# VHH binders against TLD domain-containing protein 2 (Tldc2): the designs that were tried, part 9

Target 1, 198 residues: TLD domain-containing protein 2 (Tldc2), of Mus musculus (Mouse) (a2acg1)
Amino acid sequence: MEDTLSGEEGEEEEEEEPAPAPAPQDPVEPQLTEASQVLGASEIKQLSLHLPPRVTGHPWSLVFCTSRDGFSLRRLYRQMEGHSGPVLLLLRDQDGQMFGAFSSSAIRLSKGFYGTGETFLFSFSPQLKVFKWTGHNSFFVKGDLDSLMMGSGSGQFGLWLDGDLYHGGSYPCATFNNEVLARREQFCIKELEAWVLS
Short names: E, the ipSAE of ESMFold2; O, the ipSAE of OpenDDE; V2, 0.75 times the mean of E and O plus 0.25 times the DockQ between their complexes.

## First folded at step 3 (VHH)

Design s09 (framework vhh_enristomig; at its last look DockQ between E and O 0.48; V2 from the best seeds 0.00; counts 0 for: pae E 2.8 > 2)
Fold by ESMFold2, look of step 4:
Structure s09 (fold): chain B 198 residues (1-198), chain A 120 residues (1-120)
Amino acid sequence: as target 1 above (198 residues)
Amino acid sequence: EVQLLESGGGEVQPGGSLRLSCAASGFTFDDYAISWYRQAPGKQREWVSTIYSGGSTNYAESVKGRFTISRDNAKNTLYLQMSSLRAEDTAVYYCATDEWDSSGEYFDYWGQGTLVTVKP
């Protein structure tokens, strides 16, 4: 018995015509001045839901990326001059893991820790996890010439970046009660981007 | 006065090789990372490679395995050995370092560039 439903209906997708430039997005969805090389559109949308309300409607402006500006923490600090923040750090490591931090203010050289409880760490594995301030300390961001640290407690850093912006580390820390952000505690950076959200 | 002077650019066929040099003066060359950048006409400048104090190196994915960065601290000279050159390597190549002086003022130190042209 032969079922001869000649159903060619709906088989062809007729929606493949060339289109004009897309209309501007509404203020709820982030507007990036350039495409990210770290996160795709889905990840950007997921992450944006966790940003503080004060950045809603502000475009994301790329102020530093390693492929353009080089693997240098000192150049990152240089490119941050003239910006007050807040900042989104997006990292992709050599294992393809995506993670980073939101800083309440610009990344800069500092004598001690600075920032506010709006600061958080995040990772994709592949589901987004966001590690918000625990309230146990105020060790949000510290910038040295040869290292950048975000989150601390008992000598461990939630996110640590070397001056070469190639080597880094992530450990659970009291500030965010985070998991290790990468596949392992030490990682090598493939691409790092710094975005100002103001 | 910090000076960085590139040389060694020229025209080459695809698959060819060139060696770029960057003569440095006016700073403590041995203590700093030194990098190569490149910029093709109408394109954004991009990082190519860095050699750090102590000799470790890093490379952009587009040049990994084809380019080798090195330094001669006795001669204050940075090198880029380029092999298996492709049309997309055509650019002005710059050497650069960064310094933060004791007053907290930041200076970008860049050479004037040397042109590499890989013929189609």
Scores: ipSAE 0.449, ipTM 0.789, lowest interface PAE 2.8, mean pLDDT 85
Fold by OpenDDE, look of step 4:
Structure s09 (fold): chain B 198 residues (1-198), chain A 120 residues (1-120)
Amino acid sequence: as target 1 above (198 residues)
Amino acid sequence: EVQLLESGGGEVQPGGSLRLSCAASGFTFDDYAISWYRQAPGKQREWVSTIYSGGSTNYAESVKGRFTISRDNAKNTLYLQMSSLRAEDTAVYYCATDEWDSSGEYFDYWGQGTLVTVKP
């Protein structure tokens, strides 16, 4: 009685090598509705890497710029009324310094500070420096008819703009622990752009 | 009713000078900033200059040193003295004012414009 040991050849389930993780999609360069007069392609690309994931792939729509719309904070507010999405403020001062802010929501008149921890300040000096929320306070954005303020601490603002969008200031503040965004604490605005990212 | 009426446009040779006027009515002229804009054929409107209520002025880089904005509050009139005019200054020039009133309403008023043509 020859016990034919039928060797059950265990079918080695070829572990399907997990499909290679999709190559990190080259960060999709943001599409601008028009050319920026403040930032070049390189700066835009660099800055886009620091934007919240929720705005990735969203076009940048120019809602306000001083070269088109004039130097008026009040007009900026008016033009923002149709938008709720996050805003990128881009500034160029008298020294050609490029800096600005990202607001988690539209820029508007407010009685108090508003926004979220996605808000940040940035400066190209000459490399991009991004100043994110520290968690110390929530003084992100405040706007009145005479000024726009971003970040606050000890009576100073990380970015301050006057009602005429002609003068501004930048000081270290607890909200963002930022450096002075310009070469000087007080500066003159040569160009300001407000881009909605929605 | 707010009205803005531009005048003084015309044809001028390169290097020439022209003075634009904007007569304003229907609002307290001296309380508001007022601006000049221009639109060249086939181009987007661009800001040229603003004179604020306090008398401070701002200019687009393209016109700085050549244009002078001024106002006569007694006459409710805005002026733009243009000198060293260039072909690229050819445009319809508009007077405009925009403000938030005491009620919290925004107003934006524009004139009909005056044509400036700079050509040889």
Scores: ipSAE 0.586, ipTM 0.831, lowest interface PAE 0.8, mean pLDDT 92
Fold by ESMFold2-Fast, scan of step 3:
Structure s09 (fold): chain B 198 residues (1-198), chain A 120 residues (1-120)
Amino acid sequence: as target 1 above (198 residues)
Amino acid sequence: EVQLLESGGGEVQPGGSLRLSCAASGFTFDDYAISWYRQAPGKQREWVSTIYSGGSTNYAESVKGRFTISRDNAKNTLYLQMSSLRAEDTAVYYCATDEWDSSGEYFDYWGQGTLVTVKP
């Protein structure tokens, strides 16, 4: 169908941007407030190259992680309150696969799908694959009390996380034309991190 | 009102065992996921284990194979059976659950904690 609408947030770029953001010959690593237990330095560097220009140079602030905060989607929503900036979700599953999503705005409870076309899914299998918005629909992110969904188009989700933050799923979806992000369509989460980039 | 009360802590030698209990009241116990957390002296609190309403379980890698979480829904009680205890398991252990109530408010419920000391 025609659901190429922009989402709930006002999409904009280049606020407060002057040109002198250098692209040096020798790249620098992004600043993280804590070490990631999901991605190593190489993976972080690779992923950072695919972030929208508006968050270039922004530090990554760890807002939630399962090893510290436990396995509860409701607690993730609670800890996201007060944050409006974009979010990186980093996951490792029972097979050691690393994958996740970039959300244009904070993860939150919602009545319907929200977000903008900056949203994408990714997987290290082991090479980084980034699944960007196709323009086919605008089903970016939807937060229910009992599940978090990213990407849709056929009743299945590009990334689906149960409220227990232990069970998850990944399927191809029209929003991102993604591959299954894990080795299997249904997976178990071993570690989830939510990083705010504002 | 939701209340959680831990018990069963104490001192043990390395390699020893302890069983912690958490008595719950004020909510429909069967419907909730309930977790164990711990906080060692001078360190940040960390998650240890969760048991979900359906009975499935999850564990921190550091305790997997040594700790077993279980629940008795008839008694509204959560357990943590700890074996092969190590010095690094020394901590105050807390049970916790959460809810999003009908008014749209989120609540984290925590017990007062029970101390486990593993002495060489």
Scores: ipSAE 0.617, ipTM 0.834, lowest interface PAE 1.7, mean pLDDT 87
ESMFold2 (binder alone), look of step 4: mean pLDDT 80; pTM 0.798

Design s10 (framework vhh_enristomig)
Fold by ESMFold2-Fast, scan of step 3:
Structure s10 (fold): chain B 198 residues (1-198), chain A 120 residues (1-120)
Amino acid sequence: as target 1 above (198 residues)
Amino acid sequence: EVQLLESGGGEVQPGGSLRLSCAASGFTFDDYAISWYRQAPGKQREWVSTIYSGGSTNYAESVKGRFTISRDNAKNTLYLQMSSLRAEDTAVYYCAADTYDESGTYEDYWGQGTLVTVKP
């Protein structure tokens, strides 16, 4: 405390014992509408720390997964109709590698690239690596009838998914300056989940 | 008109086998990935297996090693060979194909289903 206004008056007060400092609260884990078959609780918690502030703490709603809905990009587009919020794509491949993308907008058919610089790619190899927008171009997401592409530049895609949602590829791209997300450039999808964060 | 027609369902004892067929008409069968789905009483419809136009296959974890999907493009027919059947395999089985046209209109084609009952 600073000096008192009067130095001559003073009651002898007992010294109050300071309360113990409260323990720091753990970050709240996101609420998922269903269990993920791709990521465990630790991976979900780690990935949540890298989500844009505007969706931090929002529930994850499972709108599509290959094990329930089948392996079809066209069905993924159909299940995305009516959703406008950001999307997490979670993938597990034939080697058990876990990786994916955060899209600033719902996955949809498009005439060209769409999305914003909130879009990123990630991999668990085994530590989490997040590949954020570099600012070099705006080639975030493009949905064709027969393929979904995320990240581009120099003719290759950061993440490429075939319309069969079984074949995919990952290459370094200018958009994200990413590493190959899987163990190899071409991979087979064993499970894909699309989560809307709204 | 597009039509998918399933057949081959019936009653079987645990450990038994059945072969399901799906006859397709009204579209170019060999260009499409075609899938089997099932719906058990009181449960949501779930994916069982897909065969792609190139012949590659994929299976739900619960049926791997027990079910085999195949196609005969000359006959526009999809098959599901089921072996080592369990009570949990009791369901109506559907074949399905889906696509988007050039205008972006979603089209899905489903059969009417064939019932498989596994009981002692």
Scores: ipSAE 0.076, ipTM 0.535, lowest interface PAE 6.5, mean pLDDT 84

Design s11 (framework vhh_enristomig)
Fold by ESMFold2-Fast, scan of step 3:
Structure s11 (fold): chain B 198 residues (1-198), chain A 120 residues (1-120)
Amino acid sequence: as target 1 above (198 residues)
Amino acid sequence: EVQLLESGGGEVQPGGSLRLSCAASGFTFDDYAISWYRQAPGKQREWVSTIYSGGSTNYAESVKGRFTISRDNAKNTLYLQMSSLRAEDTAVYYCATDVFDSSGEWVDYWGQGTLVTVKP
């Protein structure tokens, strides 16, 4: 098709322009390797519409869940080893509230904050609310031995998970200008799932 | 130094009961959450139940109402009381905990497991 040595020229009649392809309607639901115990089909479909274009339509692969792998942040870090792609964290608390985060890269131990402005927090309260990067700082994700933090800037974390993966917290933060993701600032995790979007 | 030793497994008929024990040593037992896991032949290991340091408990949906996790802090022992046992409960049962070791590192500890066979 791109023959830069072509010296052949010819004239052809103008062809009819094909009609523009219609915009995609009712996007196909993402394919999950297993059923989610946190989100239903409606919530999965709604959330998928807010994923970055580069991973839209990618299958969701379950790497870790508390009901199978237990309540340990250290196990989450180990199960994430070998993965470099973006991750969806889905949580359900003691009140049945559903919320979580999209991380631009795998969840891991880190010496400081990492990630990109694709990172966001979300909640279903009951309508989906997505809290995207504000541009004020780059405090996206930080993995310590005993806690996982997402969002910061005001001395509090947008999402904070204890190493026991039982205790958590959510506060407004400058990174995402988020609301409290659960119905209360401190909550107990009943189920956590980590999905890799490859 | 940290050790977890399971016991109490065996053969039982459907509808029967068993009590598993896990004797712990080498750490401040009262301060840590401790869990039961199981693995059936040819299947992935799955979480069964956790008891937290404060006494709160959590259970896999498949065992709720049938299994009860408990702890005796004076004896450094974890228990799993299993009732209304089903063929699908056949597995090796493990106790596990993550302890902040004396060397200053988190260490994942597992027992060697105890076999539970539910046979008709």
Scores: ipSAE 0.006, ipTM 0.353, lowest interface PAE 9.8, mean pLDDT 84

Design s12 (framework vhh_enristomig)
Fold by ESMFold2-Fast, scan of step 3:
Structure s12 (fold): chain B 198 residues (1-198), chain A 120 residues (1-120)
Amino acid sequence: as target 1 above (198 residues)
Amino acid sequence: EVQLLESGGGEVQPGGSLRLSCAASGFTFDDYAISWYRQAPGKQREWVSTIYSGGSTNYAESVKGRFTISRDNAKNTLYLQMSSLRAEDTAVYYCARDVYDSSGEYFDYWGQGTLVTVKP
């Protein structure tokens, strides 16, 4: 890239001794058991590049979606029984915004927060933004009877879903240092999909 | 114990209308979201609509603009007003309440269903 400025100085430029290798070819697109009603092929490909190496190339199996299974968090928990692998939650709200979360393990009822630092939040608002673990706390996922929470700190949740799977919220949280995932802090879900990547 | 009893099904011509009812007992009706599901012959069960305790509603894309869900909390009754009916709406319609108990066990409370047949 050519310097187009007057030569503002800051950090020293790193000198490279060997020539860089050519960029590797793009990985193959993931195989989905069904078409997503939330994300298109381009978004799926973009998001797949941010998945942990251990699940890269794994097929995406649709375990739950609101259009088929209705709007019930308790049904989502039931449909997750028997699955232990990581999960992608894909949401589209009534404003047409696309966002969600990657959970290192299946979505389930829990007594406290569970999961690992592989967990992240994302939004397509309008470009893909991925909010990875900051290391400040370990409040990744918590499943109550009437709410699902992902990310916390400072009393707010990065992603909060009501048991009705219609009402939700998104707030900045210490876990992910995320932006609000929707246009507003409170939103209404149009479609939610849960994909298992094992 | 929780009971849900559907009624109002029948035969209609394409473009016709029907109103389904679900009479609920054995729980505090006002506190729960309640849904309509349907199952067509040879098909898997699919969600149709939900009405939440606060009165907000949601609909499957295939029925949006044609079906209206409502509730009468004084009568412990759920309704589904169906209009502009199509052959593909032919199904047994079920009223459902999903719940986990205090032990974490999942219970799926379904009614017996009511048959809707749309034919010329």
Scores: ipSAE 0.099, ipTM 0.555, lowest interface PAE 6.5, mean pLDDT 84

Design s13 (framework vhh_enristomig)
Fold by ESMFold2-Fast, scan of step 3:
Structure s13 (fold): chain B 198 residues (1-198), chain A 121 residues (1-121)
Amino acid sequence: as target 1 above (198 residues)
Amino acid sequence: EVQLLESGGGEVQPGGSLRLSCAASGFTFDDYAISWYRQAPGKQREWVSTIYSGGSTNYAESVKGRFTISRDNAKNTLYLQMSSLRAEDTAVYYCATDEYDSSTGEYTDYWGQGTLVTVKP
């Protein structure tokens, strides 16, 4: 059977108090050109609150996704050509974990690291955790022909994607002082989406 | 020049099976990841499966457990074994690969002409 009876409201799970927040602003929910297969509406809304002010209200345009375009980093680079705006990478791995990165500029081949301190890594485990720039180094994004790297400082990367766009890794790095984004340091990508925020 | 030629499409009843082939030439087949895509009437093209040079495979969730991708490097041929076919699998099936020329900085997509699979009751 497929029908589910949803859960009840929390009872004893209220032990951890949420931090008080300033008066809420009504955030404009982002307009997506297509439905995300990685994040639901709630996750999209939560993540949008952490985007830089300069992209507030900008639509999310789906430039690449593995389910449509296949598993190829070279194809991701190709479909990023002509885009200069910031990019949101959304990943779900084979274990069902949702995580990714915000890049201050388009994903591209590069000779070295590029990007700005607007770049961050995130994970839903299950609450959203955003890992912002620490100021320790500027190793934001590096695109090689056979790998994409975000965050560094110790010879390992905060997020590393193989050119086959199936194998990936996540390690703590000095750039973001991040936790491992997936349940384990090495993971297999189930779905990757690249959204341009223009 | 790179060339991809699909074959093996046809009409089947729901629950039936078909095997698609893609004959490749003009490149070092063994070194490339090669994929199957499909396009149903009136819909956008979607990825179906990829087989990597090392033999590992990946599948779209909608076909996982029903389709099997394989390659024969000695024959430069890619296969897609399709079983438990559904009406929603009706589409033109394409094999595809891509390359990057580091000397020119250009990406080239290579696509076959496609082979039609029709699942009819």
Scores: ipSAE 0.035, ipTM 0.456, lowest interface PAE 7.8, mean pLDDT 84

Design s14 (framework vhh_enristomig)
Fold by ESMFold2-Fast, scan of step 3:
Structure s14 (fold): chain B 198 residues (1-198), chain A 121 residues (1-121)
Amino acid sequence: as target 1 above (198 residues)
Amino acid sequence: EVQLLESGGGEVQPGGSLRLSCAASGFTFDDYAISWYRQAPGKQREWVSTIYSGGSTNYAESVKGRFTISRDNAKNTLYLQMSSLRAEDTAVYYCATDVYNPETGEYFDYWGQGTLVTVKP
């Protein structure tokens, strides 16, 4: 409900205007070792703004992609051996949706959940949505031999990838209070890329 | 406190059907995704199917169209309806879930004891 009273005329005095705020600078494009087949330059620039300060500006090194290395989670784990730094997982599904996750550390086999609250999920629908840690639990990443899970709680995984790296799922989870990252809870991967940030 | 108890395994001929059950206790069953896994002789444990709290389901490619996972939240019971069974489906089938303790913030995998399914000609 708005209410407007009468606009009485008064004497206006000219004062020196405050300096204009500096224009926002476009994000500097990160240096990628190869071109992404999942995200375009605009999406890469947008996503880079949400990376933790400790890794902003770091080069992105492609350590795994399904089109080159095959659709195998076990192969992804193998390619990640020797890397300790954070990882960006970029996915494109058969419906053309782009989404993924930032992991605070390398993707690996684990006995339980690992990682830190720097971990997040994201989607382009087509606007970028970033789902940050809620503080509810610490179920960031879990790597089983036949599935990779990111985010959990209340019986659902924020991002779930089958060992075949073709089938996946996305559900709201307590860790990130995320929306479904794809158009549907179940999706088929067209391309997955794993980028390490050195 | 979390317990999972499988039943329904047995011997069946190729092309036959079996229904497995998993009785769950010690957690708020309605809120958790629950999965079936299997381990064939001489092989590593393999994921078979998951049903999520909202009712969505996922299946391993090898069982898609032949197996149906379902849940009865009122009975705290998970089911796996298996049809068109093949020799390669011979395995011990396990019910599994991941339950967190929000007070400690820790995640734990819980597994049942398993139920044997043998497909014999």
Scores: ipSAE 0.008, ipTM 0.181, lowest interface PAE 12.1, mean pLDDT 82

Design s15 (framework vhh_enristomig)
Fold by ESMFold2-Fast, scan of step 3:
Structure s15 (fold): chain B 198 residues (1-198), chain A 121 residues (1-121)
Amino acid sequence: as target 1 above (198 residues)
Amino acid sequence: EVQLLESGGGEVQPGGSLRLSCAASGFTFDDYAISWYRQAPGKQREWVSTIYSGGSTNYAESVKGRFTISRDNAKNTLYLQMSSLRAEDTAVYYCATDTYSPDSGEYVDYWGQGTLVTVKP
């Protein structure tokens, strides 16, 4: 606002020169600590519109990625230590499909399922689809030494990642009533990133 | 017990080629994915390439089309064939794998000592 306040204002100016439509403004884009190798700016912007209000506008801090840290679920768990905030998991598979999950809390080893109904799965197939909690069960996230699971019902997982972070799977599950996130139910991971939203 | 020993590094001109080797022992080599990482002077370590137990491969975008990872299961040896080398490829190259340790009941990262690659203009 460095406009001059000196001068005269008249109502006739609005009639002679109709106010131009304001330029479309997008919501403030999240600030990422590093560039994503999985999602482009458009996808990040689209996904950010579906984040819970409590993390809207929070910066995304990259705590783990396969391109830097390699392919190990064990390393992911170690690098998540000390973080308690929500996490975005972004994946690209060998077919180039982009998908992932939002976890209400840090990814960690657990004895059973944890998390809240803020947890969701998503895919860009080719447009963004977000699969929110159905209320049917509370099987949000479970971290084992050799696998990470998100969403369940009847023994299949909405998203399943092997400890090698190369093999993964996606099936419809009761938790999210999701579609298969990749082109096929079993896929091979090309890139995975874990972002903490502090 | 688990040992990884890299070799094959050296000095090369831009556009040149080198082949790195990693001799592995102390684990069932055929059953594990094995990776190459590198660390350039003053930079953080970055992943370069992985070859999985089934023979599938994956590469960092910066090296795709120039580097080829391969394995010889009979010799328990991992290779990285590097071609069209650039100044930015100057780094210490490390061989690494995650194996299950029965003694600790956990997966343990194993890293080699590294081999230096210097691309001189």
Scores: ipSAE 0.006, ipTM 0.333, lowest interface PAE 9.7, mean pLDDT 83

Design s16 (framework vhh_enristomig)
Fold by ESMFold2-Fast, scan of step 3:
Structure s16 (fold): chain B 198 residues (1-198), chain A 123 residues (1-123)
Amino acid sequence: as target 1 above (198 residues)
Amino acid sequence: EVQLLESGGGEVQPGGSLRLSCAASGFTFDDYAISWYRQAPGKQREWVSTIYSGGSTNYAESVKGRFTISRDNAKNTLYLQMSSLRAEDTAVYYCATDEYTYEGSTEVYTDYWGQGTLVTVKP
């Protein structure tokens, strides 16, 4: 586990002969409280490069997963209570597609849309694609009793999860100008994990 | 008040079968998704299976093809038919459901768990 803090007084010279190295990678890889059943180590490393700087290197704490806690959005909301930090939602569907969302705030019941422009959607089929905020609207996250929605603006949601956490949908939306995250617009959830980044 | 009562557990040999039941009362049974969970000694609780109000089902990978969840809405009863049992299936099995209610304008979440029924698979 490398924990490196760069000095602000800088380096005067580093390389003269070899080609310049690309911008340094974050040497601190996230520590997960448990192994993910959705993403492998390679996917976790790739996704970590797109997290906001304020949470890079923070541990990922597994707050909820369907394999342990069952398939209930209401249980997800309950287990998010007491957490205020940003959340990674990792999903695998019945077709084996891996995708999800980064929420700037904990997943919760809400009267309207909440969150910030740090929120994004992603998919790994076949390569990692990250769909960042377009600036068009602020419809980041909305938690109803019977559904969770991320991204909107055209009557469709970038990511929509039914209260049963079995049925879901993904559509292009104005918030993220995303592609359909799964192979089709409607999908069935096989596994869902919610990770809090302190 | 919501109550869940499991039954049907016991000792069985590897390869054997058991049927668990969960009798539910105090709520409109057919409106709720209901799940089976299990907890083996010294291990974390894990989800086993869910049956949704519409009758669709989902299963943990470790039990898929061996366990069958079903419900009888007329009897307010949930079932788990277990076949091809293995030593790793030894656990206390719980049925569970949850609800949100309103107390005035305040949303209240409540999860309901039965007391559990022990399944022991002995060689």
Scores: ipSAE 0.230, ipTM 0.631, lowest interface PAE 5.2, mean pLDDT 85

Design s17 (framework vhh_enristomig)
Fold by ESMFold2-Fast, scan of step 3:
Structure s17 (fold): chain B 198 residues (1-198), chain A 123 residues (1-123)
Amino acid sequence: as target 1 above (198 residues)
Amino acid sequence: EVQLLESGGGEVQPGGSLRLSCAASGFTFDDYAISWYRQAPGKQREWVSTIYSGGSTNYAESVKGRFTISRDNAKNTLYLQMSSLRAEDTAVYYCATDVYEYTGGTEVYFDYWGQGTLVTVKP
C-alpha cells in the first residue's frame, strides 16, 4: 500500500449477531450472460451488493470457466486479453465451499502487484464475508506464469492459485486481513469462473 | 514447430471402449499440462480432461469414472482411455496445450490444437 489511491473506503459495517440478510427495498440484480455453476441466485445477489458503485448494474460476462475451457491459468490469461474492466473470480472447492475475489482490473501476467483498493476477497462460510482492503499494503493482484496471487504480507497469500487451476491456497494476509477462504489452507478447485463486469 | 496428432477414433456401440492417442512434438512435453477437448456437431467445444506435468489429473463431471487420461513422457504421447461410452460422447476429440514463448521481452501464450479424431457411439 505504499502508493495510496484516492477513494478509500469510509463506511465500515459490523455484523452484530447472525441474522438473515435483509431484503433490499429496491433490488438491483446483475444480468449474467450465462448461468453460474458456482453461485446460486441468492449468492449472486448478496455479492453484487458489495461491488463498487461504478460497476453496479453492469452485466456479468463469462469469459472463462474451468468446466468449459479447461484447468489452465495460461488459458485464463489468454481469454482475459482484450477485456478492460474489473473481474469477479468465483471458485468452488471439493468441499463445496464457495469463495473468490473481485479484481479492480483484468487478470493478467504482471511483473509485480497491480490493482486498486477496490479489490477484495470473499467467502460464503455459509454467510457472505467480504474482506476489503485494510490500507496496510497494495499487494492486490500478481499474475505469474505458474501462479496467480491475490493479497499478500509476511510471505503468504490471501488467495493463491496454481497454474494448473486445480491446486490452491488461502491464508490470512495483511492486504485484506482475511480469514482462510476455504475450510483448509490448501484446497482443490472443482470449478473456477471468471466474470468481466463491463 | 509445435504439432499435436490425434488417433484412435472410430465407431463403437454404447458401452464400448476406445483409446485415443495424441502424439506431440516441438516443445518440452514433460513440462506442460496437456488436455483433451471434444466438440459434438452444432455444439461448442468443451473440456474433457487434463493431465498436469506432475501427473495429477482432472475430469469433466460427465466423464468421471469412465475416462482415464495418462501420459508417456518418454514417447511424448498423451492417451485417453474411454470406457462405458454413451451416445452423448459422440464428438470430434482434440488434444490441446498452451505453450508460452518470450516475444520482445513479454510472455506470449500460444494454444495449439490437433486436427481431431472422430468418435461415434452408435448402435
Scores: ipSAE 0.007, ipTM 0.403, lowest interface PAE 9.9, mean pLDDT 83

